VHH binders against Band 4.1-like protein 4 (epb41l4a). Designs and how they scored, part 21

Target 1, 289 residues: Band 4.1-like protein 4 (epb41l4a), of Danio rerio (Zebrafish) (Brachydanio rerio) (o57457r11to299)
Amino acid sequence: FYCEVLLLDESKLILTTQQQGIKKSTRGSVVLDYVFSHVNLAETEYFGVRYCDRSHQTFWLDPSKTLAEHKDLIATGPPYTLYFGVKFYAEDPGKLKEEITRYQFFLQVKQDVLQGRLPCAFNISAQLAALAIQSELGDYDPYKHTAGYVSEYRFVPDQKEDLEDSIEQIHKTLLGQVPAEAENNYLAIAKTLEMYGVDLHPVFGEKQAEYFLGLTPVGVVVYKNKTQVGKYFWPRITKVYFKETQFELRVLGRDCNETSFFFDAASKTACKNLWKCCVEHHTFFRMPE
Key: E = the ipSAE of ESMFold2; O = the ipSAE of ESMFold2 at other seeds; V2 = 0.75 times the mean of E and O plus 0.25 times the DockQ between their complexes.

## First folded at step 7 (VHH; framework vhh_8h63_2)

Design p01 (from m05 with K64S; at its last look DockQ between E and O 0.93; V2 from the best seeds 0.73)
Fold by ESMFold2, look of step 7:
Order: structure tokens, then sequence, then C-alpha cells
Structure p01 (fold): chain B 289 residues (1-289), chain A 123 residues (1-123)
């Protein structure tokens, strides 16, 4: 067995039979524990390890199943590639107890912004990038940070010179923020963005109209043409059901009437994955501590 | 044939604890969502706890923190551990089963029920 786990700091953890005794009969929880221990993570409930099949469908490694029981993972290798990441985005990362947990959240959200999964307006992009630079480089120092130094780093998908100029000016104002402080400030801004912590799943409604269901820290959001057309908070969701390719979400409205919404997934596998992720989110966020 | 057989009910003093069990047969237990419902005299049946095939649990507000649902797929058995029992918990307790896609607070969304086991909590 030979597996590469990609971590959020862009490093890799290599897991093999020879070094860790990991076999196809090993349970996913054992793999997860190696990864969590490697990154010194105690607040592990927010995190998971995922894999992709060849059609870009992603799955979270199930801690209760053996690696062999993950058929879509086993079909991809050896070697196997796993991705460590945030599974459940805390609604307020500032309430996370340990700095190392917030650091991993910062790395995840920074990746989300860079990859375009978390869209930001120009001014927000500049603020986030300046905080990321403050965390990485420390205080602005004119003897170290010569003109154009921001160009050595990438923070957003479309990083033009006017944005880079704005980032530099903001970096100069952050003097004295230590890395953890800058990272916390990054998260405080990012948590307010619409797409923060949104796990999107494509679905179809009546007449094959395309929607996306977003699983979020606060509930399920329905998107049509990148526009929110529905939002249902976890405490008001009374049923999550699937059969074959049909997904059902039942919601208690403000009028105390319940309404069911039906969607079709592209495949049985996609439908079951959507259902499982939705149940996992409901369980995690329905009972905030 | 699919069967759900509850056991472990009885008379318990308020503040006490009791575990009820449900033996399942005639189906692939690990593929099913399971739950416990209860019905007191003159009341509608309510779901008190559910557990998915993958082990995700949910509870009615009236029992949260006091009751624990669990399953043992090797023994085809569903459990409900009831602690800090109150006279209001007096009811007939029914084991329920639904297909793998079931996750709901409504007992009528489950497809199969057992005959029930009586739990009586005396004040």
Amino acid sequence: as target 1 above (289 residues)
Amino acid sequence: ELQLVESGGGLVQAGGSLTVSCAASGFTFSDYAMGWSRQAPGKERELVAGITSGGYTYYADTVSGRFTISRDNAKNTLYLQMNSLKPEDTAMYYCAAGDEGTYTIHPDEYDYWGQGTQVTVSG
C-alpha cells in the first residue's frame, strides 16, 4: 500500500505498509488518526480526508470502513492520493479553541479564495491578501520588500497590478500583527462572505432545470444561475431522504407548514454522496455546542 | 420476513435507567436506518431517536441528553439506553426501520415497526 496525503500547507504525508503498517484491511479512522497526529490537531471533528474518482466526484474517507471498502478509491491506484481538508467549516472560526486549528482553517480558506471557490470583491481581496502577506512575511520592511514584491505571491485568481498595489499599501498598515493575529483577522473577514464554507452539489429540478445545493454551516442553500433562490436553516430541516437518483429535503416553514423539495442527481452515486454529506452537515451543525 | 422484536421494557423508578433492545431479522440490518418511537396513552406516536446505517444519530428535544441510541450490526440489534427517566417517558416503545436513505424526525416516514415494549416510570 502506497498513499500520498496532500496537506493544506502544500506538503505531503506518505503512508505505506512498510512505515505505518497500513493495508487495505486498515480502517479509515486509522489513516485519519495518522494525518491528524501529523498536523498536531486536537479539534479533529472539523476535518477529514477526501479522494477523487476519475470523473472528479469527491468523497470523504469513511472512518468506519476499511480502505478496501472504499471501492472508488481503490480503483484509482496504487498509488493513492488523499486530500486533507476542512470538512465542516466553523461558522465562527474565532471560537475554535486552538491556534493550530485556526491555522488549518486559514490555510483552507486561503486555498478557497485562490481557487475561486470563495469569490471576493476587489477591496476584500486586497484586505485578505495583505493579511496573508502579513502572516507569511511579517511586518512590511522597505529594505526587504522592494517594489513589486507582492507579485511573487498569488492570493486570488485574477491578481492584477492595481490589486497588488492595494495589497502593498494595506500591508504597510498592518505593522505589529503577529502571524496568528493576521490569520485570525483573515478568517474574521472571510467568514462573512456568501460562499464561505459552501459545499456545492449539482442537482436538477423540474424540466431538468439546473440548480446547485450548497451545504453550509447554517443550512442548505439552493442556487439557480449562481443566485441564491432558497435558504433553509439546519434546525428547520425535518427530513433528508434519497432513493436512487432522487433527493428530498423537507423543511419546516415560518408558517409551521412543512414543504418537501425534490431534486435529481446525475447518478445514484452522486445522489447518495449528496445525501451523506447533507446528513453529516445536519448532524454536525444542528447541535452546536 | 422482516421482523423487529423489542425487549427490555418494564417498571422503573423516576430517575432510574433502562435499556431497551430490538432484535432484527429477515433483512440486511446494516443497510437500514433504525429508530425508536413511543406512544403514550392519548398521545400521538413520536420519534424519540434515530440512527442511520452509517451511525449518525438524532434525538427528539424531549429526550436529548438523557437517551442514547446505538446499533450493533454484527448482532443485528438496536439499543436505546434511557437515563434520568421521568414519568412522562412512560409509553409503549417501538423499534422502527426505514430504507438506507431515511433521515427524519417523523415516525411515519419509517417503513416497518415492531410490536413494542412497555416502559413505565413511576413517580
Scores: ipSAE 0.680, ipTM 0.874, lowest interface PAE 1.0, mean pLDDT 91
Fold by ESMFold2 at other seeds, look of step 7:
Structure p01 (fold): chain B 289 residues (1-289), chain A 123 residues (1-123)
Amino acid sequence: as target 1 above (289 residues)
Amino acid sequence: ELQLVESGGGLVQAGGSLTVSCAASGFTFSDYAMGWSRQAPGKERELVAGITSGGYTYYADTVSGRFTISRDNAKNTLYLQMNSLKPEDTAMYYCAAGDEGTYTIHPDEYDYWGQGTQVTVSG
């Protein structure tokens, strides 16, 4: 057995039979524990390890199953590629107990912004990038940070010179922020963005209309053409059901009436994955912390 | 063919604890969602707790924090640990099973039930 676990700091953790004794009969929890100990993480409930199948659908490694029982993972290798990341985005990452947990959230959200999963307007992009530079480089220093220094880094998908100029000007205003403070300020801004912590799943409604279901820290959001057309909080969700490719979400309204919403996924595998992710979110977020 | 047999009911004083069990047979237990419902005299049946085949749990608001559902797939057995019992918890408690896609607060979304076990809480 040979796998690479891609970490959020862009490093890799290599797990093999020879080094760790990991076999196909090894449970996912053992793999997760190696990753968690490697990054020195105690607040592990927010995190997981994911893989992609040959159809490029993403799954979370199930800690209770053996690696062999993950058929869609096993079919992709050897070698295997696993991705460490935030599974459940805390609604307020500032309430996380340990700095190392907030640091991993910072790395995840920074990646989300860079990859376009967390869209932000020009002004917000400049603020976030300046905070990321403050964390990495420290205080602006005109002897070290010569003209164009921002161009050595990438923070957003389409990083133009006007944005880079704004980043530099904001960086100059952050004097005295230590890395942990800058990272916390990054998260404080990012948590307010609409797509923060949103796990999107493509689905089809009536007349083959295309929607996305967003699994979020507060509930399920329905999108059509990038527009929110429904939002249902976890405490109001009374049924999450699937059969074959059909997915059902049932919601209790304020008037004590329940309404069911029906969607089709592209495949049976996608439908079951949507269901599992939705149940996992409901279980995690319906309880007080 | 599918059989669900509850046990462990009885009389308990308010504030006490009780565990009820459900022995399952005639199907592949690990493939099913399981749950506990209850029905008091003159009341509609309500779901108390549910657990998916993968172990994800759901509780009615009236029992959250007091009751714990669990399953042992090796023994084909479902459990409900009931703590801090109140007189309003008095009811017949029924074991329920539904297909793998089941995750709901509604007892009628489950396909199979047992005969029930009586739990009586004296005030």
Scores: ipSAE 0.658, ipTM 0.855, lowest interface PAE 1.0, mean pLDDT 91
ESMFold2 (binder alone), look of step 7: mean pLDDT 80; pTM 0.807

Design p02 (from m05 with G54S; at its last look DockQ between E and O 0.87; V2 from the best seeds 0.70)
Fold by ESMFold2, look of step 7:
Structure p02 (fold): chain B 289 residues (1-289), chain A 123 residues (1-123)
Amino acid sequence: as target 1 above (289 residues)
Amino acid sequence: ELQLVESGGGLVQAGGSLTVSCAASGFTFSDYAMGWSRQAPGKERELVAGITSSGYTYYADTVKGRFTISRDNAKNTLYLQMNSLKPEDTAMYYCAAGDEGTYTIHPDEYDYWGQGTQVTVSG
């Protein structure tokens, strides 16, 4: 057995039978424990390890299953590629107990912005990128940061010169922020963005209408045409069910009536994955309002 | 055919512990969501704990922190570990099974039920 676990700092952790005794009969939890120990995490409940199958669908490694039981992973290798990341986004990352946990969240959210999963308006993008530069480079210094220095770094999917100019100007205003402060300020801004911590799943409603279900820290959000058309908090969800390609979400309204919403996924595999992710979120985030 | 057989009920003192078990047969146990419900005399059946086919658990607020549901797919057995028992926990405890996609707070959403095992908690 040979796998590479890509970490959020872009380094790799190599896990093999020879070095760690990991084999196909090894439980996913053992692999997770090696990764968590390597990055020195105590607040591990927010994190997991992903893999991608041959159809480019992404799954979380199940701690309770053996690696052999992850048949879609096993079919891809060896070598196997795993991706460490935040599975459950804390609603307020500033309340995480340890700085290393906040640092991993910062790295994850930077990646989310860079890959377009967390859309930001121009000024917010500039502020976030400037905070990321402050964390990486420290205070602006005209002798070190020559013309065009921002272009050496990528912070957003479409990083044009006008944005880079704004980033530079804001970086100059951040004098004195140490890396941990800049990272916390980054997270404080990012947590307020609509798509923060949203795990999107495409589904279909009546008349084949296309929707997305967003699994979020606070509940399930329904999107139509990039517009939120429903929001259901975790404590009000009383049933999450799937059969074949049909997904059912049952919600207790403020009037104490329960209402079921039905959606279809593109495949049985997508439906089961949506269900599993939704149940995992419900289990993790079930809290009173 | 499909059978769910509970065992392990009995009389226990308040503050004590008890484990009830459910032996399952006649179906592929690992494909099913499992649960424990209870019904006290004159009361509605209440789902006290559930565990999905993937092992995710749910607990009613009245038992959270005191009860632990678990499953052993190799033995086709469902367990409920009950600690810090109270007289209010006195009830007939029923094993339940639902299809793979079941995750709900409602006991009537499960498809199959056992005959029950009585748990009595005395002061």
Scores: ipSAE 0.660, ipTM 0.863, lowest interface PAE 1.0, mean pLDDT 91
Fold by ESMFold2 at other seeds, look of step 7:
Structure p02 (fold): chain B 289 residues (1-289), chain A 123 residues (1-123)
Amino acid sequence: as target 1 above (289 residues)
Amino acid sequence: ELQLVESGGGLVQAGGSLTVSCAASGFTFSDYAMGWSRQAPGKERELVAGITSSGYTYYADTVKGRFTISRDNAKNTLYLQMNSLKPEDTAMYYCAAGDEGTYTIHPDEYDYWGQGTQVTVSG
């Protein structure tokens, strides 16, 4: 067995039968424990490991199943590729107990911004990028940071010169922020963005109308044409059900009446994955605050 | 033939603890969502706890922090550990099974039920 686990700092953890005794009969929890130990995490409940199947769908590795029981993962290799990341986004990352946990959240959210999963307006993009540069390079120093130095780094999908000029000006104002402080300030801004911590799943409604269901720290959000058209908080969700390709979400309204919403996924596999992710989020985020 | 057989009920003092069990047969236990419901005389049946095939749990507000649902797939057995029991917990307790997609607070969403085991909390 030969597996590469891609970490959020862009490094790899190599897991093999020879080095760790990992084989197809090994449970996912053992793989997760190696990864968590490698990155020195104690607050492991927020994190998981993903894989992609041959159809380019992503799944979380199930800690209770053997690697062999992950049929769609096994079909992709050897070698196997796994992706470490945040599974459940804390609503307030500043309340995480350990700096290493906040650092991993910072790396994840930075990746989310860079890859366009967390859209942000020009002024927010500049602030976030300046904080990321402060964390990476330290204080602005005109003898170290020559003209155009921001261009050596990528922070957002469409990084033009006017944005880079703004980033440089803000970086100059951040003198004295140590890396951990800059990273915490990054998270404090990013947590307020609409798409923070949103796990999107494509679904279809009546007449094959396309929607996305967003699994978020506060509930399920329904999107049509990139516009939020519904929002249902976890405490008001009374049923999450699937059969074949049909997914059902049942919610309790303020009037104490329940309404069911039905969607179709593209496949049975996608439907079961949506259901499992939704149940996992509901279980994790059931606390009032 | 699918069967759910509850056991472990009985008389217990208020503040005490009791474990009820459900032995399952006639189906692949690990593929099913399982649950516990209860019905007191003159009251409607309520789902007190559920557990998915993957082990994710749900509890009614009236039992949160006091009851724990668990499953042992190797023994085809569902458990409900009941701590800090109150007289209002007195009821017939029923084991339930639903297909793998079941995750709900509603007892009528489960497909199969056992005959029940009586739990009586005095004092």
Scores: ipSAE 0.659, ipTM 0.865, lowest interface PAE 1.1, mean pLDDT 91
ESMFold2 (binder alone), look of step 7: mean pLDDT 80; pTM 0.812
ESMFold2, look of step 8: ipSAE 0.652; ipTM 0.866
ESMFold2 (binder alone), look of step 8: mean pLDDT 80; pTM 0.811
ESMFold2 at other seeds, look of step 8: ipSAE 0.638; ipTM 0.831

Design p03 (from m05 with G54R; at its last look DockQ between E and O 0.03; V2 from the best seeds 0.00; counts 0 for: pae E 17.3 > 2, placed apart)
Fold by ESMFold2, look of step 7:
Structure p03 (fold): chain B 289 residues (1-289), chain A 123 residues (1-123)
Amino acid sequence: as target 1 above (289 residues)
Amino acid sequence: ELQLVESGGGLVQAGGSLTVSCAASGFTFSDYAMGWSRQAPGKERELVAGITSRGYTYYADTVKGRFTISRDNAKNTLYLQMNSLKPEDTAMYYCAAGDEGTYTIHPDEYDYWGQGTQVTVSG
């Protein structure tokens, strides 16, 4: 067995039979424990390891299954590529107990912004990028940070000169913030964005109308044409069920009657994955923190 | 004009069975999600069964295992088979159709309703 685990700092952790004794009969939890130990993480419940199948569907490694039982992973290698990341986004990352946990959240959310998964308006983008520069470079120093220094770094998908000018001006105002403080301020802003911690799954309604279901820290959100058209909080979701390609979300309404919402996934595999992710979110987030 | 006409209601003894039907006209029946709701005096309407254009079915917990919804797209007809009837099932039963793009079966989200057929279960 030979795999590479891509970490959030862009480094790789190599796991093999020879070095760690990992075999196809090894459970996913053992692989996860090696990754968690490598990054010195104690608050592990927020994190997981993902893989992508040949059809570009992503899956979380199941800690209770053997690697062999992950059929879509096994079909991709060897070598195998795994991706460490935040699985369950804390609603308030400022309440995480350890700084290393907040640092990993910071790295994940920074990646989400850069990849376009967490859209930000111009002013918010400038603030976030300035905080990221403060964390990486420290205080603005006119002897080190000459014209164009922001261009050496990427923070958003479409980073243009006017944004970079704004980033520089904000960086100058952050004098004295240490890296941990800047990272916490980054998370405090990012947690308020609509798409923070949203795991999107494409689904279809009647007449093949396209929707997305977002699994979020607070509940399930239904999107049509990038606009929120429904929102159902985890405590009010009573049942999640699937049958072949059909996904059912059962919700307790304000009148104390239950209502069901039905969607189709593109395939049986996508439907089962949506169901599993939804159940996992429901279990994790149903209790207040 | 889209129309939904229910029939088959009546008086039945507790423990008995009854089938209600809904004849649809004025639209392409096979493209619509369909449902049955009921309303007893002094209560709000409640959905008791639904069936999507793809044939997936839903039942309220109070009727699950006793009621069966079905559709015959060739005859543009929706059915509700009601078995093991209880006095609590006494209500006006309404046929409903969801408009294009509807992804739910909640009564407030249906655009088209029939006139209803009365089902009365005596003890």
Scores: ipSAE 0.000, ipTM 0.162, lowest interface PAE 17.3, mean pLDDT 86
Fold by ESMFold2 at other seeds, look of step 7:
Structure p03 (fold): chain B 289 residues (1-289), chain A 123 residues (1-123)
Amino acid sequence: as target 1 above (289 residues)
Amino acid sequence: ELQLVESGGGLVQAGGSLTVSCAASGFTFSDYAMGWSRQAPGKERELVAGITSRGYTYYADTVKGRFTISRDNAKNTLYLQMNSLKPEDTAMYYCAAGDEGTYTIHPDEYDYWGQGTQVTVSG
């Protein structure tokens, strides 16, 4: 067995039978524990390890199943590639207890911005990138940071020169922020963005109209044409059900009437994954501390 | 054939604890969602707890913090640990099973039911 776990800092952790005794009979929890230990996490409940199937759909490694029971993972290798990341986004990452947890959130959210999953306007992008540079490089130093130094880094899709100029100017104003402070300030801004912590799943409604279901810390949000057309808080959700490709969400209104919403997923596999992610979010975001 | 047999009911004093269990047979237990419902005389059946095939749980507000649902897939057994029992918990308790996609607070969304076990909490 040979597996690479890609970490959020873009390094990798190699897990093998020879070094760790990991084999197909090994449970996902054991793999997760190796990864959590490697990155020194105590607040592990927010995190997981993902894999992609041959169709490029992502799945979270199930801690209760053996690696062999993850059939779509097993079919991709050996070698296997796994991706460490935030599974459940804290509404307020500033309230996370340990700096290392906030650091991993910072890395995840930085990746979300770079990959376009967390859109942000020009001015916000410049602020975020400047905070990321402050964390990476420390205070602006004209003897080290010659004109154009920002170009060595990527913070947004299709990064333009005018953005890079703005990033440099803001970096100059951040003197004295140590890396942890800059990272916390990054998260404080990013958590206010509308797509923060939103896990999007494409679905179809009547007449094959395309929608997205967003699984969020507060509930399920329905999007049509990038516009929120429905929002259902976790405490009001009374049923989450799937059969074949059909997904059902039932919600309790303030009038005490229940309404079911039906969607079709593109495949049975996508539907089951949507259901599992939805139930996992419902369970996580309703748990008391 | 699918069979659900409850046991462990009985008489208990208010504030006490009791565990009921459900032995399941005739199906692949680990593939099913399971649940506990209860029905007091003259009342409608209500779901008190559910657990998916993957172990995700749901509780009625009336029992949250006092009851714990669990499953042992190796023994094909569903459990309900009931603590801090109150006289209003007096009811017939029924084991339920639904297909793998089931995650609901509604007892009528489960497909199979046991015969029940009586729990009586005396004041």
Scores: ipSAE 0.518, ipTM 0.822, lowest interface PAE 1.9, mean pLDDT 91
ESMFold2 (binder alone), look of step 7: mean pLDDT 81; pTM 0.820

Design p04 (from m05 with Y56W; at its last look DockQ between E and O 0.94; V2 from the best seeds 0.71)
Fold by ESMFold2, look of step 7:
Structure p04 (fold): chain B 289 residues (1-289), chain A 123 residues (1-123)
Amino acid sequence: as target 1 above (289 residues)
Amino acid sequence: ELQLVESGGGLVQAGGSLTVSCAASGFTFSDYAMGWSRQAPGKERELVAGITSGGWTYYADTVKGRFTISRDNAKNTLYLQMNSLKPEDTAMYYCAAGDEGTYTIHPDEYDYWGQGTQVTVSG
């Protein structure tokens, strides 16, 4: 058995039978524990390891199943590729107890911004990127940071010269922020963005109209044509159900009446994955802080 | 035939602990969502805790932090560990089963029920 776990700092952890005793009969929890130990996490509940199937859909490694029971993963290798990341985004990363946890969140959210999953307006993009540069390079130093130095880094999709100029100007104002402070400030801004911590799942409504269900730290958001058309907080969700390709979300309204919303997923596999992710979010974000 | 048989009920002093269990037969236990409900005399059934086929749990607010639901798929057995018991927890406790996709606060959404086991907490 041979797999590579890609970490958020772009390094990788190699897991093999020879070195760790990992076999197809090994449970996902054992793999997760190796990864968590490697990155020195104590606050592990926010994190998981994912894989892509041959159709390029992503799934979280299930800690209770053996690797062999992850049929879509096993079909991709050997070798296998796994991806460490944030599974449940804390509503306020500033309340995470350990700096290493906040650092991993920072790395994840930075990736989310760079990959376009977390859209940012120009001024927010400049602020976030300047904080990322402050964390990476430290204080602006005209001896070290010659004209155009920002271009050596990528922080957002479509990073143009006017944005890079703004990043440089803001970097100059951050003098004295140590890396941990800059990373915390990054997260404090990013947590306020609409798509922070949103896990999107495509679904279909009446007449096969396309929607997305966003699983978020606060609840389920329904999107049509990039527009929010519904928002249902976790405490008001009373039922999450699936059968075959049909997904049901039942919510308690302000009038104390319950309403069910029905959606179809593209396949039985997609429907079960949506259901599983939704149940996991509901359970996690309903737990006491 | 699908059967759910509860056991482990009894009399316990307030502040004490008790474990009830449910032996399941006649179906593929690992494919089902399971739950515990309770009913005190003259009151409606209340879902106390649920656990999905994949092991994700739900608790009523009245028992959070005191009760723990668990399942052992190898033994086809559902458990409810009840700690810090109060007289208000006195009720008949019922094991429930629902299909794979079940995750709900409503006891009536489960398809099958056992006959119950009595838990009495004396104060």
Scores: ipSAE 0.626, ipTM 0.847, lowest interface PAE 1.2, mean pLDDT 91
Fold by ESMFold2 at other seeds, look of step 7:
Structure p04 (fold): chain B 289 residues (1-289), chain A 123 residues (1-123)
Amino acid sequence: as target 1 above (289 residues)
Amino acid sequence: ELQLVESGGGLVQAGGSLTVSCAASGFTFSDYAMGWSRQAPGKERELVAGITSGGWTYYADTVKGRFTISRDNAKNTLYLQMNSLKPEDTAMYYCAAGDEGTYTIHPDEYDYWGQGTQVTVSG
C-alpha cells in the first residue's frame, strides 16, 4: 500500500505498508491519526482527509471504514492521493485553543481565497494578501522588498497591478506583526465573508430548477443563481432525510410551525453524500463552543 | 417481519448507571437508523437518542453528556448507556428503527417500535 497525503503547506506525507503497516484492511481512523500526529494537531475534530473518485467528486475519508471499503478511492490507485484539510470550519477561529490549529485554518482559508472558493472584494483581498505577506516575509523593508516584490506571490485568483500596489501599501502599515498575529488577523477578516466555510452541493428543486445547498458553520443556505434565497440555522433543523435521490430538510420556524423542503440530487450517490455531510455538520455545530 | 425487543430496564438509584439493549431481527440491521425514545406517565413521548445507519449520533438536550447510544451491527443490537441518572429519567424506554436516511428529533418519524423496557430512578 502506497499513498501520499497532501498537506495544507503543500508538503506530502508518504504512508506505506513497509513504514507504517498500513494496508487495505486498515481503518480510516488509523490513517487520520498518522496525519494528525504528523502535523502535531490536538484539536483534530475540525479536520479530515478527503479523496477524489474517478469522476473527480470529493469525499471525506470515513474513519470507521477500512480503506478497502472506500471502493471509489481504491479504484484510483495505487498510488493513492489523499488531501488533508478543514472539514468543519470553526465560526470563530480566534477561539481555537492552539496556535497550530489556527495556523492550519489559516493555510486552508488562504487556499480557499487563492482558488476562488472564498470570493472577496478588492479592499478585503488587499488586506488579506498583505497579512499573508507579513506572515511570510515579515516586516516591510525597502532594501529587501524591491519594487514589484508582491508580484512574486499569488494570494487571489486575479491578482493585478492595482491590487498588488494596494497590498504593498498595506504591508508597510503592518510593521511589528509576528507571523502568528498576522495569521490570526487574516482569519478574523476571512471569517466574516459570506462564503467562509461553505460546502456547496448542487441540487434541483421543483420543475428541475437548479439550486445549491451550502453547508455552513451556522446552518444550511440555499442558493439560486449565486444568490442566497434561504437560510436555516442548525438549531432550527429538526429532520434531515434522504431516500433514493430525494433530500428532505425540515425546519422549525419562529412561529413554531415546521416546514419541509425537498430537493433532488443528480444521483443516489450524490444524495447520500449530501445527506451524510449535512448530518455531520448538524451534529458538529449543535455542540457547545 | 421486523422485531425490536428491549431489555435491561430496572430500578436504579439517582446518580447510578444502567444499560438498556434492543435486539433486532427481520431486517438488515446495518441499513437502518436506530433510536431510543421514552415516555413517562402523563408526558409526551420524546426521542432521547438516535444513531444513523453510518453511526452518527444525536441526543436530546435533556440527556446530552449523560447518555450514550451505540450499535453493534454484527450482533444486530442497539444500546443505550445511561449515566448520572435522575428521577426525571424514569420512563418506559422504546427502541425505534427507521430507514437508512432517517435523522430527526421526532419519534414519530421512525417506522418501527418495540414494546419498551421500564427504567425507574429513585431519588
Scores: ipSAE 0.638, ipTM 0.856, lowest interface PAE 1.2, mean pLDDT 91
ESMFold2 (binder alone), look of step 7: mean pLDDT 80; pTM 0.811

